# Designs tried in a protein design chat: VH-VL binders against o75368. Part 3

Target 1, 113 residues: o75368
Amino acid sequence: VIRVYIASSSGSTAIKKKQQDVLGFLEANKIGFEEKDIAANEENRKWMRENVPENSRPATGYPLPPQIFNESQYRGDYDAFFEARENNAVYAFLGLTAPPGSKEAEVQAKQQA

## First folded at step 1 (VH-VL)

Design o7 (framework fv_ogalvibart)
Fold by ESMFold2-Fast, scan of step 1:
Structure o7 (fold): chain C 113 residues (1-113), chain A 120 residues (1-120), chain B 107 residues (1-107)
Amino acid sequence: as target 1 above (113 residues)
Amino acid sequence: QVQLVESGGGVVQPGRSLRLSCAASGFTFSSYGMHWVRQAPGKGLEWVAVISYDGSNKYYADSVTGRFTISRDNSKNTLYLQMNSLRAEDTAVYYCARGRGYSYGYFDYWGQGTLVTVSS
Amino acid sequence: DIQMTQSPSTLSASVGDRVTITCRASQSISSWLAWFQQKPGKAPKLLIYKASSLESGVPSRFSGSGSGTEFTLTISSLQPDDFATYYCQQYNSYPLTFGQGTKVEIK
């Protein structure tokens, strides 16, 4: 299961847009996921902070939502998600196989041809 | 070999409309968010608008909101900017640019630019 | 909106000099900053992204550093091709904003 750590009450427009972009992609592609709200649940916030690798932390402090996991395996932050989307590699990024007929499968097939 | 080629610039009077086009080649256009960025003569860069890879999301600078419309045709590999109610302060070279990274947020390739002059 | 301020606005330098340009954001932008070079009559060219990542094909004399609100572009040994205007740009949030530019001119 894909788990997305988000903040429902974020005061940042940037964070809200990033969260909507990730969740919207998952919904549009019918990928099952769970939202983990760090604003409503302190244990979610603690778990996220402890499980995001140090190389994914900003120099100014703790990691910011959205943060993406497949089960307990860290997949990445918004930057990683967006880079994967640009490269038509989102399913691989999430630890999933791209379905036949998807843009990702088409790009991979075109590169092989 | 990524190429972006703008067209449609010219001289127009205030209050008129103009439509810019950007022809893309050398990459999978439908996989990238695209931007318009402008530069007034002798001035710095100003971001104008963005459109997501599938056209579902669009954002505009406050200075052009309600007047400009960004759109794309992925079947033709073309980006558009419809500019209505033009003002003297819209005079600038308009660049189309390919979005990369976080939130489509920086620009790895730019077109040559097309000059839009709005007469006083 | 996030305001980006560069310093200096203009600097004069000689070939071989070490050149440093600073960019300040009005609020924290983490590492979501890019640097562009623009030569007269040309479109801008990407040099650095994510504050410190060198774009492919850009000479190694260019480097970027910083996070949060203070960022620096350094040219370790200025070459004739480097006389240009340089812009920082934040992409932490929309609207995307640029610094006013720093013109590096020949001394």
Scores: ipSAE 0.000, ipTM 0.558, lowest interface PAE 14.4, mean pLDDT 84

Design x1 (framework fv_daxdilimab)
Fold by ESMFold2-Fast, scan of step 1:
Order: sequence, then C-alpha cells, then structure tokens
Structure x1 (fold): chain C 113 residues (1-113), chain A 122 residues (1-122), chain B 110 residues (1-110)
Amino acid sequence: as target 1 above (113 residues)
Amino acid sequence: QVQLQQSGAEVKKPGASVKVSCKASGYTFTSYGISWVRQAPGQGLEWMGWISAYNGNTNYAQKLQGRVTMTIDTSTSTAYMELRSLRSDDTAVYYCARDLEYYDSSGPFDYWGRGTLVTVSS
Amino acid sequence: QSALTQPASVSGSPGQSITISCTGTSSDVGGYNYVSWYQQHPGKAPKLMIYEVSNRPSGVSNRFSGSKSGNTASLTISGLQAEDEADYYCSSYTSSSTLVFGGGTKVTVL
C-alpha cells in the first residue's frame, strides 16, 4: 500500500500544491493509497521523521511533506516523484508494476529491448 | 553557508519596547523554525519562544506570554522578536537560532546568530 | 515553570571521561525524547552537541554521547580535551509545548 505523508495545515502554498499534485496523480490513475496527515496525528509525524532515510534529509533538519512510502519502504519526496513522472517511470518509482498497455509499460519494455 | 545576521546592540529605558531582527541566509528559510533564546550577564540560557517559518505557528515561554511577539517576513528571510514593557532584568544577550522543528513546537537549534545585547537601564 | 537540574560544575583530567546529568520530571525529560545539549565557550553563542537524546550533528566529535534513563538525561564526554572546557546546557520539550533549559554545568579540564 502506497502511503503519502502530508500536512493538512501547511501555510506554504508550494507545499499544498505539491501534496495535491501527488494525491491527484494517484487518484487519476486509480492507484490505491493512504493519506497520513502529520498535522492531525503526532504518531504519523514521528513515524515519517524516523523512516525517511538520512540520505533524503537535510544534514540537520526534518523532512518536509509530501513523503511517499510503499508499505514501510521509502520511495521519495516530491522532487523524486516529479522526476519519475517526467520520465514515465512513476510505477517503478512507487515500487509497482505498470499496468499492461500503459505508456510506462511500453517505456520499460523498450529499456529491455 | 548558514548565517543568521542579527541587528545591533540597543539601550532602552524601563517600559520601552525593543524589536530585534534576524536575517537568515544559506538555506531554505521556510523549511525550519526560528527560536529566540536570551542570556542575562553571567547567567544561563532562557528560551523565549519559537516561530515556524513553514506555517507561521508560534509558541512562547509562559513567563513572557503577553509581552513577546515573534514574526517572520518570508520575502526577506527575516525573523523578528519584539519584547514590550522592558524591565532592568530583561538586560541580556538575545540570540536567534535555526530550529530543526518547523511544524508545531520548538526543537533543537543547530545554528545560532551572534547575539544582540539589549541593555535596559534608567 | 519546570527547571532542569544540572550540577554547577564537573571537572576531569585530560583523557578521562566525565558525565553531566540533567534531571527533570515526567512532563519534560521523562515524558519526551526531545533532549538537546549545547556547548558554550566564553563570549560565544552556544553550539549544538546532541539532539533527540543521543543524535550528533555533523561535525561533532564522537567523544560526545547522550543517553536518558527515566527523568534524567546524561551527556558523556570521553577522552576529555582542553578544548572541552566550557559551559554545557541541557534542554527539553515540555508537556506545555514549550522548551526549558537546565541551569548549566561548567566543565573544567584540570
């Protein structure tokens, strides 16, 4: 299951836009996911911070939403998602198999050929 | 390189107000909080409060509630701390510090400004 | 509000280990894993040495380590060096969503 950690009360329009971009993509493509709101739930905030890898954090600091996981496996932040989307590799980015006949499945097939 | 540049020293009379500025550079301002800490001459550290540059939330020390206001200007990456109704025992070096906690409360401070001496005397 | 208790001073010889305690209550040190330690040399701003009980920022020597048991957090400095002579402060998050500091400990290297 895809889990997206978000903050429902962010004052940043950029963060809100990034969160909706991720969630909107998942909904439009019928990819099942759970929202984990760090604003409403301290345990969600704590879990996100403990489970974003050191290499994906500032040298000192806390990770910003949105943060994307497949089960407990870290997939990336908004920048990683955006790059995957530009490269037609979102399903691979999420740790999922692209649907048969999709553009991404075609791209992956060409990579092997 | 992370820098927090504070405004210069101030001398005030009892009952006056002071507003100290803290200009941040070298990092994404809106990804962190700013905490304010003061230190009276020869004394220990005292936390005054915290403001999130991420969402604008504030938390103030109970003792200073009603006398302190913290604000940010994201267009200039600057934090401000205003302390009102000054007393002689408010004489201290006032530090701003980058707070790792950006969401709902103060956390640890990894970079500090050099401090602003505020002297309150009659 | 709740003050955190630190010894006023601790001393040691070069190469020795020293430990500084920071004692609070269940509404601060005992209730949360948000304890930090700061080093302050005379005339300088404090420097973060430990955060979240035991995490070290980049650039801080591994001679500095933190721990917590119940209502007491501890900072241990191993291989004590002359440059470690400074004031050390603990801090903790509180159940009132505020932060408090300890009174500070002067470390003297004999």
Scores: ipSAE 0.038, ipTM 0.705, lowest interface PAE 6.1, mean pLDDT 86

Design x2 (framework fv_daxdilimab)
Fold by ESMFold2-Fast, scan of step 1:
Structure x2 (fold): chain C 113 residues (1-113), chain A 119 residues (1-119), chain B 110 residues (1-110)
Amino acid sequence: as target 1 above (113 residues)
Amino acid sequence: QVQLQQSGAEVKKPGASVKVSCKASGYTFTDYGISWVRQAPGQGLEWMGWISAYNGDTNYAQKLQGRVTMTIDTSTSTAYMELRSLRSDDTAVYYCAREWDYGDYFDYWGRGTLVTVSS
Amino acid sequence: QSALTQPASVSGSPGQSITISCTGTSSDVGGYNYVSWYQQHPGKAPKLMIYDVSNRPSGVSNRFSGSKSGNTASLTISGLQAEDEADYYCSSYTSSSTYVFGGGTKVTVL
C-alpha cells in the first residue's frame, strides 16, 4: 500500500500545496493510499525521519513532507513525484503497474520489449 | 547564507519593557519557526517560547506567560520578542534561533542581544 | 535551574574520548527521540552539533556522536582536541510541546 507522510499542521504554504498535489493525484486516479500525519503523531514523525534514505535528505538532514513510500520502500519526495508525473512514469515511481489503457501502460509495455 | 541579525544591547530599569528584533535572511522566512532562548550571566540556556513565521501562532514557556509577546513582520522577515515588567533577574543575553517547522531543534542562531536590567 | 541533568564539568586529555550525560524523565528525553546538543564557546552563540539523538548536521566532525538509553541521552567526543573546549547543552522536546535544556557541561581539555 502507498503511504504518504504529511503534516496536517504546517506553517508552510509550499508544503501544504505539495501535499495536496500528491494526495489529489492519488485520489483522482483511484490509487489506494494511507495518510501518515507527522504533525499529530510522534511515531509517524520518527519513522519517516529514520526511513528516508541519507542520500535523499537535504543538507540539514531533516526530510520535509510529503514523503512517499510503497509499504516500507522509499519512493521519493515531492520533487521526485513531480518529475515522474512530467515523464508519464508515476505508476512506476510508486512501484505499481499502470492501468491497461493508460498512456503510462503503453510506455511500460514498450520498455518490456 | 542563513543569517539571523539581532538588534543591539539594551539597558533598562526594573518595571520597563524591552523589545528585541531578529531579522532573517537567506531562506524562506515563512517555512520555519523562531524560538527565543535566553542566558543569564554565567548560567545555562532557558527556552522562552516559539512563534510560527507562517501564521503567528505562539507557544510560551509557562514561567513567562503574561509577560512575553512574540510577533512577526513577514514583509521584513523579522521576528520580535517583547518582555514586560522587567526584573533584575531578566538580565541575560537573548537569542533568536531558527526552529524546524515541527519544532525539534535549533539549527541557526542569532548572535544574541544583551539586556541589562538594573536600578 | 535546568530541567535536564548534566554533569557540571568533564575533563580529558588530547586524543581521549569523553562522554556527557543528559538525564530527564519519560515526559522528555525518555518519551521522544528529539534530543539535540549544542556547543558554546565563550562570548559566542550556541552551535547545533547533534539533532534527533544521533544525527550530525553537515560540517560537524564525526568525532561527535550521540546516543540514548531510557531517560538518558549522551554526547561522546572522540579524539578530543583543544578546540572542543566549550560548554555543551542538551535539549529535548517535552510532552507539553515545549523545550527544555540541560544545565550545561564545561568540557576542559587538559
Scores: ipSAE 0.016, ipTM 0.609, lowest interface PAE 6.6, mean pLDDT 85

Design x4 (framework fv_daxdilimab)
Fold by ESMFold2-Fast, scan of step 1:
Structure x4 (fold): chain C 113 residues (1-113), chain A 123 residues (1-123), chain B 110 residues (1-110)
Amino acid sequence: as target 1 above (113 residues)
Amino acid sequence: QVQLQQSGAEVKKPGASVKVSCKASGYTFTSYGISWVRQAPGQGLEWMGWISAYNGNTNYAQKLQGRVTMTIDTSTSTAYMELRSLRSDDTAVYYCARDYPYYDILTGSMDVWGRGTLVTVSS
Amino acid sequence: QSALTQPASVSGSPGQSITISCTGTSSDVGGYNYVSWYQQHPGKAPKLMIYDVSNRPSGVSNRFSGSKSGNTASLTISGLQAEDEADYYCSSYTSSSTWVFGGGTKVTVL
């Protein structure tokens, strides 16, 4: 299952827009996901912080939402999602198989053939 | 060297406005937030608000809402705090401090502080 | 709105351990693990000693430790030294997405 860590009470309109962009894409494409609110839930906040890889952290060590996981496997932040979306590679980014007949599925098939 | 340089002391009359500057150096300005904290003579610390150097978003203490404005100039790595309608009880040392962002919510870890700017409002 | 509650003063002798409490409510200290402690010497800017309840910044002596139980956070200074004489402030995140400071504690080294 896809898990998206977000902050519901973030003061940043940029972060809120990024969160809604990710969630909206998943909903529109019927991709199942769980929303994990870190704003008031310390357990979600702690888990996210501990499971974002060191090489994917900013210099401060504090990752910012949204952060995307498939089960416990880290997939990326908003910038990584945006790049995947621009390259028609979102299913691969999420660790999922693209729907049959899609342009992305054709690309995936060629890579493995 | 990571540092925050604040503008010099100011003397203002009641009803005036003051604008304090805080120039950052030695780090990537836009990766952090800046908190503003004041301290009246002989009194404790009071949080005024913060601003994100990434996008300019602000969050102000309720007591100061409507009188304070915080801004940034990324071209000069400078944060500003303007306080309007000054009263004698606004006499204080005003500090800027660097904060680590965490979910666009600061953890209160103000690790680098300016020297402080004394603002005196005539009694 | 209101500052967190700290004792006005705490005293100790060199080599002793002292503890400063910081009491709030479930909407600040009790609700979040975002508690920081600052040391302030006269005429100087505050210095961060502890963040996120118990974490020390690089360069801060391990004689300083932080903890939290319910609505009360604590700063403990072990092996008290003359240079520890200062004002200490706790701070906490709140449910209103703001920050509040405690009233401050004057530590005197006898």
Scores: ipSAE 0.012, ipTM 0.585, lowest interface PAE 8.3, mean pLDDT 85

Design x5 (framework fv_daxdilimab)
Fold by ESMFold2-Fast, scan of step 1:
Structure x5 (fold): chain C 113 residues (1-113), chain A 117 residues (1-117), chain B 110 residues (1-110)
Amino acid sequence: as target 1 above (113 residues)
Amino acid sequence: QVQLQQSGAEVKKPGASVKVSCKASGYTFTSYGISWVRQAPGQGLEWMGWISPYNGNTNYAQKLQGRVTMTIDTSTSTAYMELRSLRSDDTAVYYCARDSFEYFDYWGRGTLVTVSS
Amino acid sequence: QSALTQPASVSGSPGQSITISCTGTSSDVGGYNYVSWYQQHPGKAPKLMIYEVSNRPSGVSNRFSGSKSGNTASLTISGLQAEDEADYYCSSYTSSSTYVFGGGTKVTVL
């Protein structure tokens, strides 16, 4: 299952917009996901901190939402999601099988053969 | 270098409010929390509350709920702590500290607030 | 009252080892590995000495070590030096997503 770590009560309009872009895309495409709110739940915040890979962490401070996982496997932040969306590779980015008949499904099938 | 610069000492009368500032530098302000801790003369440390500069979320000590408000100004990388309805037992040094997920790695120098009639 | 129990005072001679205990409950010290220790000299802000039970920040002497057993965390200072004379506070995260401090321990170097 796709898990998106978000902050429900962010004072940052940039963070709110990025979260809505991710969640809106997943909802529009019927991709199942769970929201993990780091604003009200410190266990979610700690888990996110511990599981964002070292090479994807800022040099100082906390990883900022949104952060995307498939189960416990890190998939990326907003920038990685945006890049995958621009390249028509969102299912691959999420670690999912693209719908049958799509060009992304054809590419995935060839790569996983 | 990480620095937290606090506003200067204040003298207030009982019933007044005080607002202490904490200006951060040397790191990305929105990446770490800010906790506020006070210390009455000759006494121990007391945690007051915490704020996240990236989402504005706060969590206050139960004893201070209703009297304390913590805010941030991201344009100046400054955190604020306002304490209302001051009593003589609110006389203390007030510290801001960078909250690095369950520990305080850098501290401000402290702001003495004296409440007297 | 402080939520965590520390001895009020501990004394030692130069070169000796001393240990400061910090006792809580299963909802703080016993429930989490989020215990930190702070050193405070008169008129100064506290300084982080140990975090997450046993980790030392860069620049803190290896004479300082931390441990935990059940509901009690401990700070040990080996090779006690005059500069170690200070107040020491433990802190723990809680099940209420707050922080609590111990009452503090005054370390005296004889």
Scores: ipSAE 0.005, ipTM 0.552, lowest interface PAE 16.3, mean pLDDT 85

Design x6 (framework fv_daxdilimab)
Fold by ESMFold2-Fast, scan of step 1:
Order: structure tokens, then sequence, then C-alpha cells
Structure x6 (fold): chain C 113 residues (1-113), chain A 119 residues (1-119), chain B 110 residues (1-110)
């Protein structure tokens, strides 16, 4: 299950646009997901902060949304998602099998050779 | 095009359980969740809970915790709501409504299922 | 920890504007931009009129508008028409990741 940790009441336009970009991409590609709101839900905020790996945390402050997980496995933040999309590797990034016949499935088949 | 079709009216005795169905069509069932909302005669709307059609995760209203169970059957694109230990004050029209994960609003709504609990 | 506060009834004449308030706390209406409004005619299922404070779904008249200030959300119906006579419910997301409804407002067109 793909889980996207977001902040519904964030005052940051940049954060809101990044969240919309991720969620919109998942919706457009028919990838099922759950939103986890951290803005006022302390349990979601605590879980996210505890489960983003140390080497993926900023030098100061806390990890910022969106943060992406498959089940409890950390997948990445917006920058990681964007890079995966540019490389036709979004399903691999999310820990999912690319649909048969897709461009990503073809790219992955060639890389395995 | 998007439709939610609910099961028909039910009459139950106190202490029984009822299971209402909500069959979805016209969209990708597993990309949305289903909320259940009830309305007693002459009263307002009361949110009962929500279920994700993607993974079956549920969130129930505190008042109904322990008496309600929500499930999905992805093979038939159907959501179910079971309410146990029925009392006369559970008499209500029960609605299902489609919701995205965490968006906080629902559209469309099913037409409702009247459940009457009487002795 | 209950329903949001709405007036029990509001009335107006055809062509007038009416406003329905929905008052909560900082843990629901005041804390989130996830306020929705539903219209219900007798014997019918509720219909979404406004979502996320001020957005209208396709097919909803622009006579319906939503706003929010602090812990109070408002639904305004301009150019009131006979078919607007219905019950109106507000709803809000909460800090507990649940949803709550207002008590409902009966709109009467005189």
Amino acid sequence: as target 1 above (113 residues)
Amino acid sequence: QVQLQQSGAEVKKPGASVKVSCKASGYTFTSYGISWVRQAPGQGLEWMGWISAYNGNTNYAQKLQGRVTMTIDTSTSTAYMELRSLRSDDTAVYYCARGKYSYGWFDPWGRGTLVTVSS
Amino acid sequence: QSALTQPASVSGSPGQSITISCTGTSSDVGGYNYVSWYQQHPGKAPKLMIYEVSNRPSGVSNRFSGSKSGNTASLTISGLQAEDEADYYCSSYTSSSTLVFGGGTKVTVL
C-alpha cells in the first residue's frame, strides 16, 4: 500500500504544490494510495519523523512533506520521486511491479540484460 | 456514470445485526474509499466511519467502536457495513458515499438503506 | 466532540441572499481547509454543494458560495429560489482524522 504523508494546512505554497504533483501523478496513473495528514494528527507526524531514515533527514529541522512509503518501507521525498519519474522508474521507486507493456517495464527489462 | 447502489430496506429485532451493501460502478473502485453516514428519522447526519478500498484500512466513529465493521470485496466492487447488537435507536437511513483518502468530503452518495429496529 | 454548531433555521424571500454559519473549534473548522456543505431535500440523499471551504462541484449553481473565518465557516445562497428550500449540513475534517457534521439548518423560502 502506498502511503503519502502530507500536511493539509501547510502555509507553504511549495509544499502544497509538491504534494499535489505527487498525488496527481499517482491518480493519473491509477496507482492506489493513502494520504496520511501530519498537520494536526500527532500520531501520523510522530510515525513519519521516526521512520524517515537518518540519512534522508535535513541537517536542521524535521523532514518536510510529502514523504512516500510502501507499507512501512521508506521510498523517498519529492526530489526522489521527481528523479524516478524522469528516469521512467516510478514503479520501481514505489516498490511496485510496472504494468506489462509499459515504457517502464521495457526499460527495466533492458537494464536487467 | 459514477454510481453507488445500496441494498434494500431491512427490518430487524433488537439484538440482531444488519449488513448493508454498497456496489460501486463507473470508476476505479480501489482508488477511493467509502464512508458510511446514517440519519435517524427527523434527525441530522452522523458519520459512522470510512474504509479504504485500496487496502481495507478503516476508521470508525468513537461512539460505534466495537459494534461496527466495514469491509470491501474488490472482485465485485462492493463495500459492506455491519452493525451488531441493534437497538431501537439504530433505526435510520444508512448511506454510503465515495471519498478520496483524507480529502474530507464525499461525492457521490448512494440513495440510502432504511434499517428499522423494532420489537 | 459533537456536531458542529449551525442555526436550526434560516428563512428568506425569493431573490434575497441568506447565510448559514457553521462553528467549530481549532481542531476542526479552524484547523483545516476541509469544510464541505451538503444539501438534502426531503426523502433524498445529501448532495455535495461545496468542498474544501469554497469550491463548487460541476453542476452546482454559482449562487452557492462558501467561506471561512477563524472557527466559523459560512454558506451563502444568493438569488434565493424555491428549489433551495432544503436542509443544509456542514462537515469538517478533525485532528483525530475523523469527520463531523453540523446539526443542520432548515432553509425556508417564504
Scores: ipSAE 0.005, ipTM 0.547, lowest interface PAE 15.5, mean pLDDT 83

Design x7 (framework fv_daxdilimab)
Fold by ESMFold2-Fast, scan of step 1:
Structure x7 (fold): chain C 113 residues (1-113), chain A 122 residues (1-122), chain B 110 residues (1-110)
Amino acid sequence: as target 1 above (113 residues)
Amino acid sequence: QVQLQQSGAEVKKPGASVKVSCKASGYTFTRYGISWVRQAPGQGLEWMGWISAYNGNTNYAQKLQGRVTMTIDTSTSTAYMELRSLRSDDTAVYYCARTLRYYGSGSYFDYWGRGTLVTVSS
Amino acid sequence: QSALTQPASVSGSPGQSITISCTGTSSDVGGYNYVSWYQQHPGKAPKLMIYEVSNRPSGVSNRFSGSKSGNTASLTISGLQAEDEADYYCSSYTSSSTLVFGGGTKVTVL
């Protein structure tokens, strides 16, 4: 299950738009996901901060939403998502099998062979 | 700057269908969702459904499943809501409203159209 | 829809503060910080007053404030004015990714 850690109450327009972009992609492609609200739930905020890998943390401060996981496996932040989207590799980025007939599915099939 | 312009009032007979339009301007249409909310005379607000302007994915209120269809036309930045098998209790003002979220039904409605009165009577 | 419970009416005098409650469950108001409030004058479209529990859109007076405790969200109007007389609706996101409205509260300025 894809889990997206978001902040429902953020003063940052940039964060809100990044969250909309990630959730919009998942919704548009009918990919099942769970929202984990770090503003409403302190346990979600603690878990997110503890489970974002060291090499994916900013030099200063805490990791900012959105943060993306498949189950408990870290997939990336908005920048990683955006790069995957630019490269038509979002399903691989999420740890999912791309839909049949897509360009990404063709690439995945060739790599598995 | 942001505006949602709705089509004019409609009068329909029971059993007919109605299609209301909502033309968006002043923002990038495909980065938002559009929800439809109706209000019967003297009554409260009722959420009908949501559509993503990104790809047309929809989520409808359970009580309207099978009767409602929401669509978009990205070339004209217009959202549409069609309600079929009209009954007298469908008489209401129908609003389109912009949502800032692309999931489910959105989280809030920041800009509203002026409303379209649909009257269903014999 | 009456999925969220609001008082039918609230009254106050000019200059006073009033509070409108909006009570749901842990699957909506209690589970998410996605509560919004709308003001509606007769014959007009609703206007967003508060979003995500406590945030004000640009152009909304700071006399309007929102809060939440457990399963109950509240809209407070301080320094009540004649033009505040309107119907007020709360709305919340739900665990099924739908939206629900409260039954509405008529605010009367005496």
Scores: ipSAE 0.007, ipTM 0.558, lowest interface PAE 12.6, mean pLDDT 84

Design x8 (framework fv_daxdilimab)
Fold by ESMFold2-Fast, scan of step 1:
Structure x8 (fold): chain C 113 residues (1-113), chain A 121 residues (1-121), chain B 110 residues (1-110)
Amino acid sequence: as target 1 above (113 residues)
Amino acid sequence: QVQLQQSGAEVKKPGASVKVSCKASGYTFTSYGISWVRQAPGQGLEWMGWISAYNGKTNYAQKLQGRVTMTIDTSTSTAYMELRSLRSDDTAVYYCARSYKVYSGWTFDYWGRGTLVTVSS
Amino acid sequence: QSALTQPASVSGSPGQSITISCTGTSSDVGGYNYVSWYQQHPGKAPKLMIYEVSNRPSGVSNRFSGSKSGNTASLTISGLQAEDEADYYCSSYTSSSTYVFGGGTKVTVL
């Protein structure tokens, strides 16, 4: 299952927009997911901070939401999601098989033939 | 950099229990899980289960539920696997392996050298 | 009773390309892009060769490549070398949040 770590009470317009973009994509494509609110739940905040890998962390401070996992496997932050979307590789990014007939499925079939 | 150091070989009698250790170094222990995989002599790999080093949550292979327990000690960055009610067909090399690698789809990226457990009367 | 089906053995001559198949179901290989391949030399621990179907870890030769079509994943070894002689195992995440391995394939370099 896809898990998206978000902050429900973020004061940042950029963070809110990025969260809505990720969640909106998942919902529009009927991809099942769980929201993990780091603003309301301190265990979620602690887990996210400890499980975002070193090369995806900012030089200072804590990783910012949204952060995306499949189960306990780190998939990426918003920038990684955005790149995957630009390259029609979101299902691969999430660790899922693209739906039959999709542009991504066609690209995956050609690359993995 | 990443290393998983396992405890030494064990010889056990049927009905006994064995507890194998796996000491991690070279990474943030609590950011990854540890999987246990065994291999009987001349046979293939069999996944036994995994444990989250963050919160100690486990998921065991159905075949081994009730006989296996996996634990962690975060103060020493060590994972343990205890297998009870040993039978001769539990004779195998037991490996620990790091799971949930950065950007990987839940794979076993670093492995310990293995611990031979021999069950014989 | 291996969950994933691999051929028992594959052989090739130095310089040839060989391919090993790994067949599962829509609840493992077909449903997720979480297929990995492991190389095991006699007496040694397995080594990760491919993860997420087609990605190589640092230090793994680009002679090794992975692919997937439907419920079947494949490992291809190009320019076969004597050191490639080993057992190869595929593995996949499952819809039950477990892992399964294939039965293994012995690669012989003639």
Scores: ipSAE 0.000, ipTM 0.545, lowest interface PAE 14.8, mean pLDDT 83

Design x9 (framework fv_daxdilimab)
Fold by ESMFold2-Fast, scan of step 1:
Structure x9 (fold): chain C 113 residues (1-113), chain A 119 residues (1-119), chain B 110 residues (1-110)
Amino acid sequence: as target 1 above (113 residues)
Amino acid sequence: QVQLQQSGAEVKKPGASVKVSCKASGYTFTSYGISWVRQAPGQGLEWMGWISTYNGNTNYAQKLQGRVTMTIDTSTSTAYMELRSLRSDDTAVYYCARVRWGSYPLDYWGRGTLVTVSS
Amino acid sequence: QSALTQPASVSGSPGQSITISCTGTSSDVGGYNYVSWYQQHPGKAPKLMIYDVSNRPSGVSNRFSGSKSGNTASLTISGLQAEDEADYYCSSYTSSSTLVFGGGTKVTVL
């Protein structure tokens, strides 16, 4: 299961747009996911801070939402998601098999060959 | 089958530039990136950079910033790597390799292009 | 100087298991699950053996396996065979959206 750590009450327009981009992609493609709201839930905030790798953190040491996991495995932040999307590789980025018939599924099938 | 065909060996003088080509076949060119890796004689692999064939974006190794340029021609499914201001320690076999986005393995490699910088 | 640390050489007898380590930092091996391993025979281009820490491409023997713990990734070759004699390189994605390679390990089959 994909888990997206977000902040429902962020004062940043940039963060809100990045969260909308990620969640909108997952919804449009029928990918199951759980939202983990760090603004409303301190335990979610603590887990995210402890489990985002140190090298994926800004100079402040505090990861900014959205942060993306598959189960407990870190997948990346918005920049990583955007890069994957620009390269038609979002399912691989998420650790998932692309749907049959998709452009990415054709690429994944060729990678396995 | 997937193939990356590289241009032939080059001999250059210090201060010159070299441009190596890498022609892809057997897959949809724009679905994978192209990475460049070099190997000096008797030495290990050194990553130089990559280019997205999907949007043309590049990212280069810090050591080569300002000297390397990577480009693509989607009409011929060809990637190019130009290295400027050549030094004797740029003598190496230069490889192009296909990179899969989202996990970043270099899953198919060209046979390599020997670039010798001397005299 | 290599960004990732590998032993210069490892040797084993046919049928034995050997393990090659690849140690980085939290900015590469420790921070991402994007570790690949390559095999290179003399005079040849490298061949992908393992990607995403532990995944094998089609056609790669299941004698090759990968793992990671903290800042160290490992390649294990079980049932060592003469054809496995080669140089092996690890690589990792980095926090700068680049790739780095290890210095390489020469595997000798005794």
Scores: ipSAE 0.000, ipTM 0.590, lowest interface PAE 13.4, mean pLDDT 85

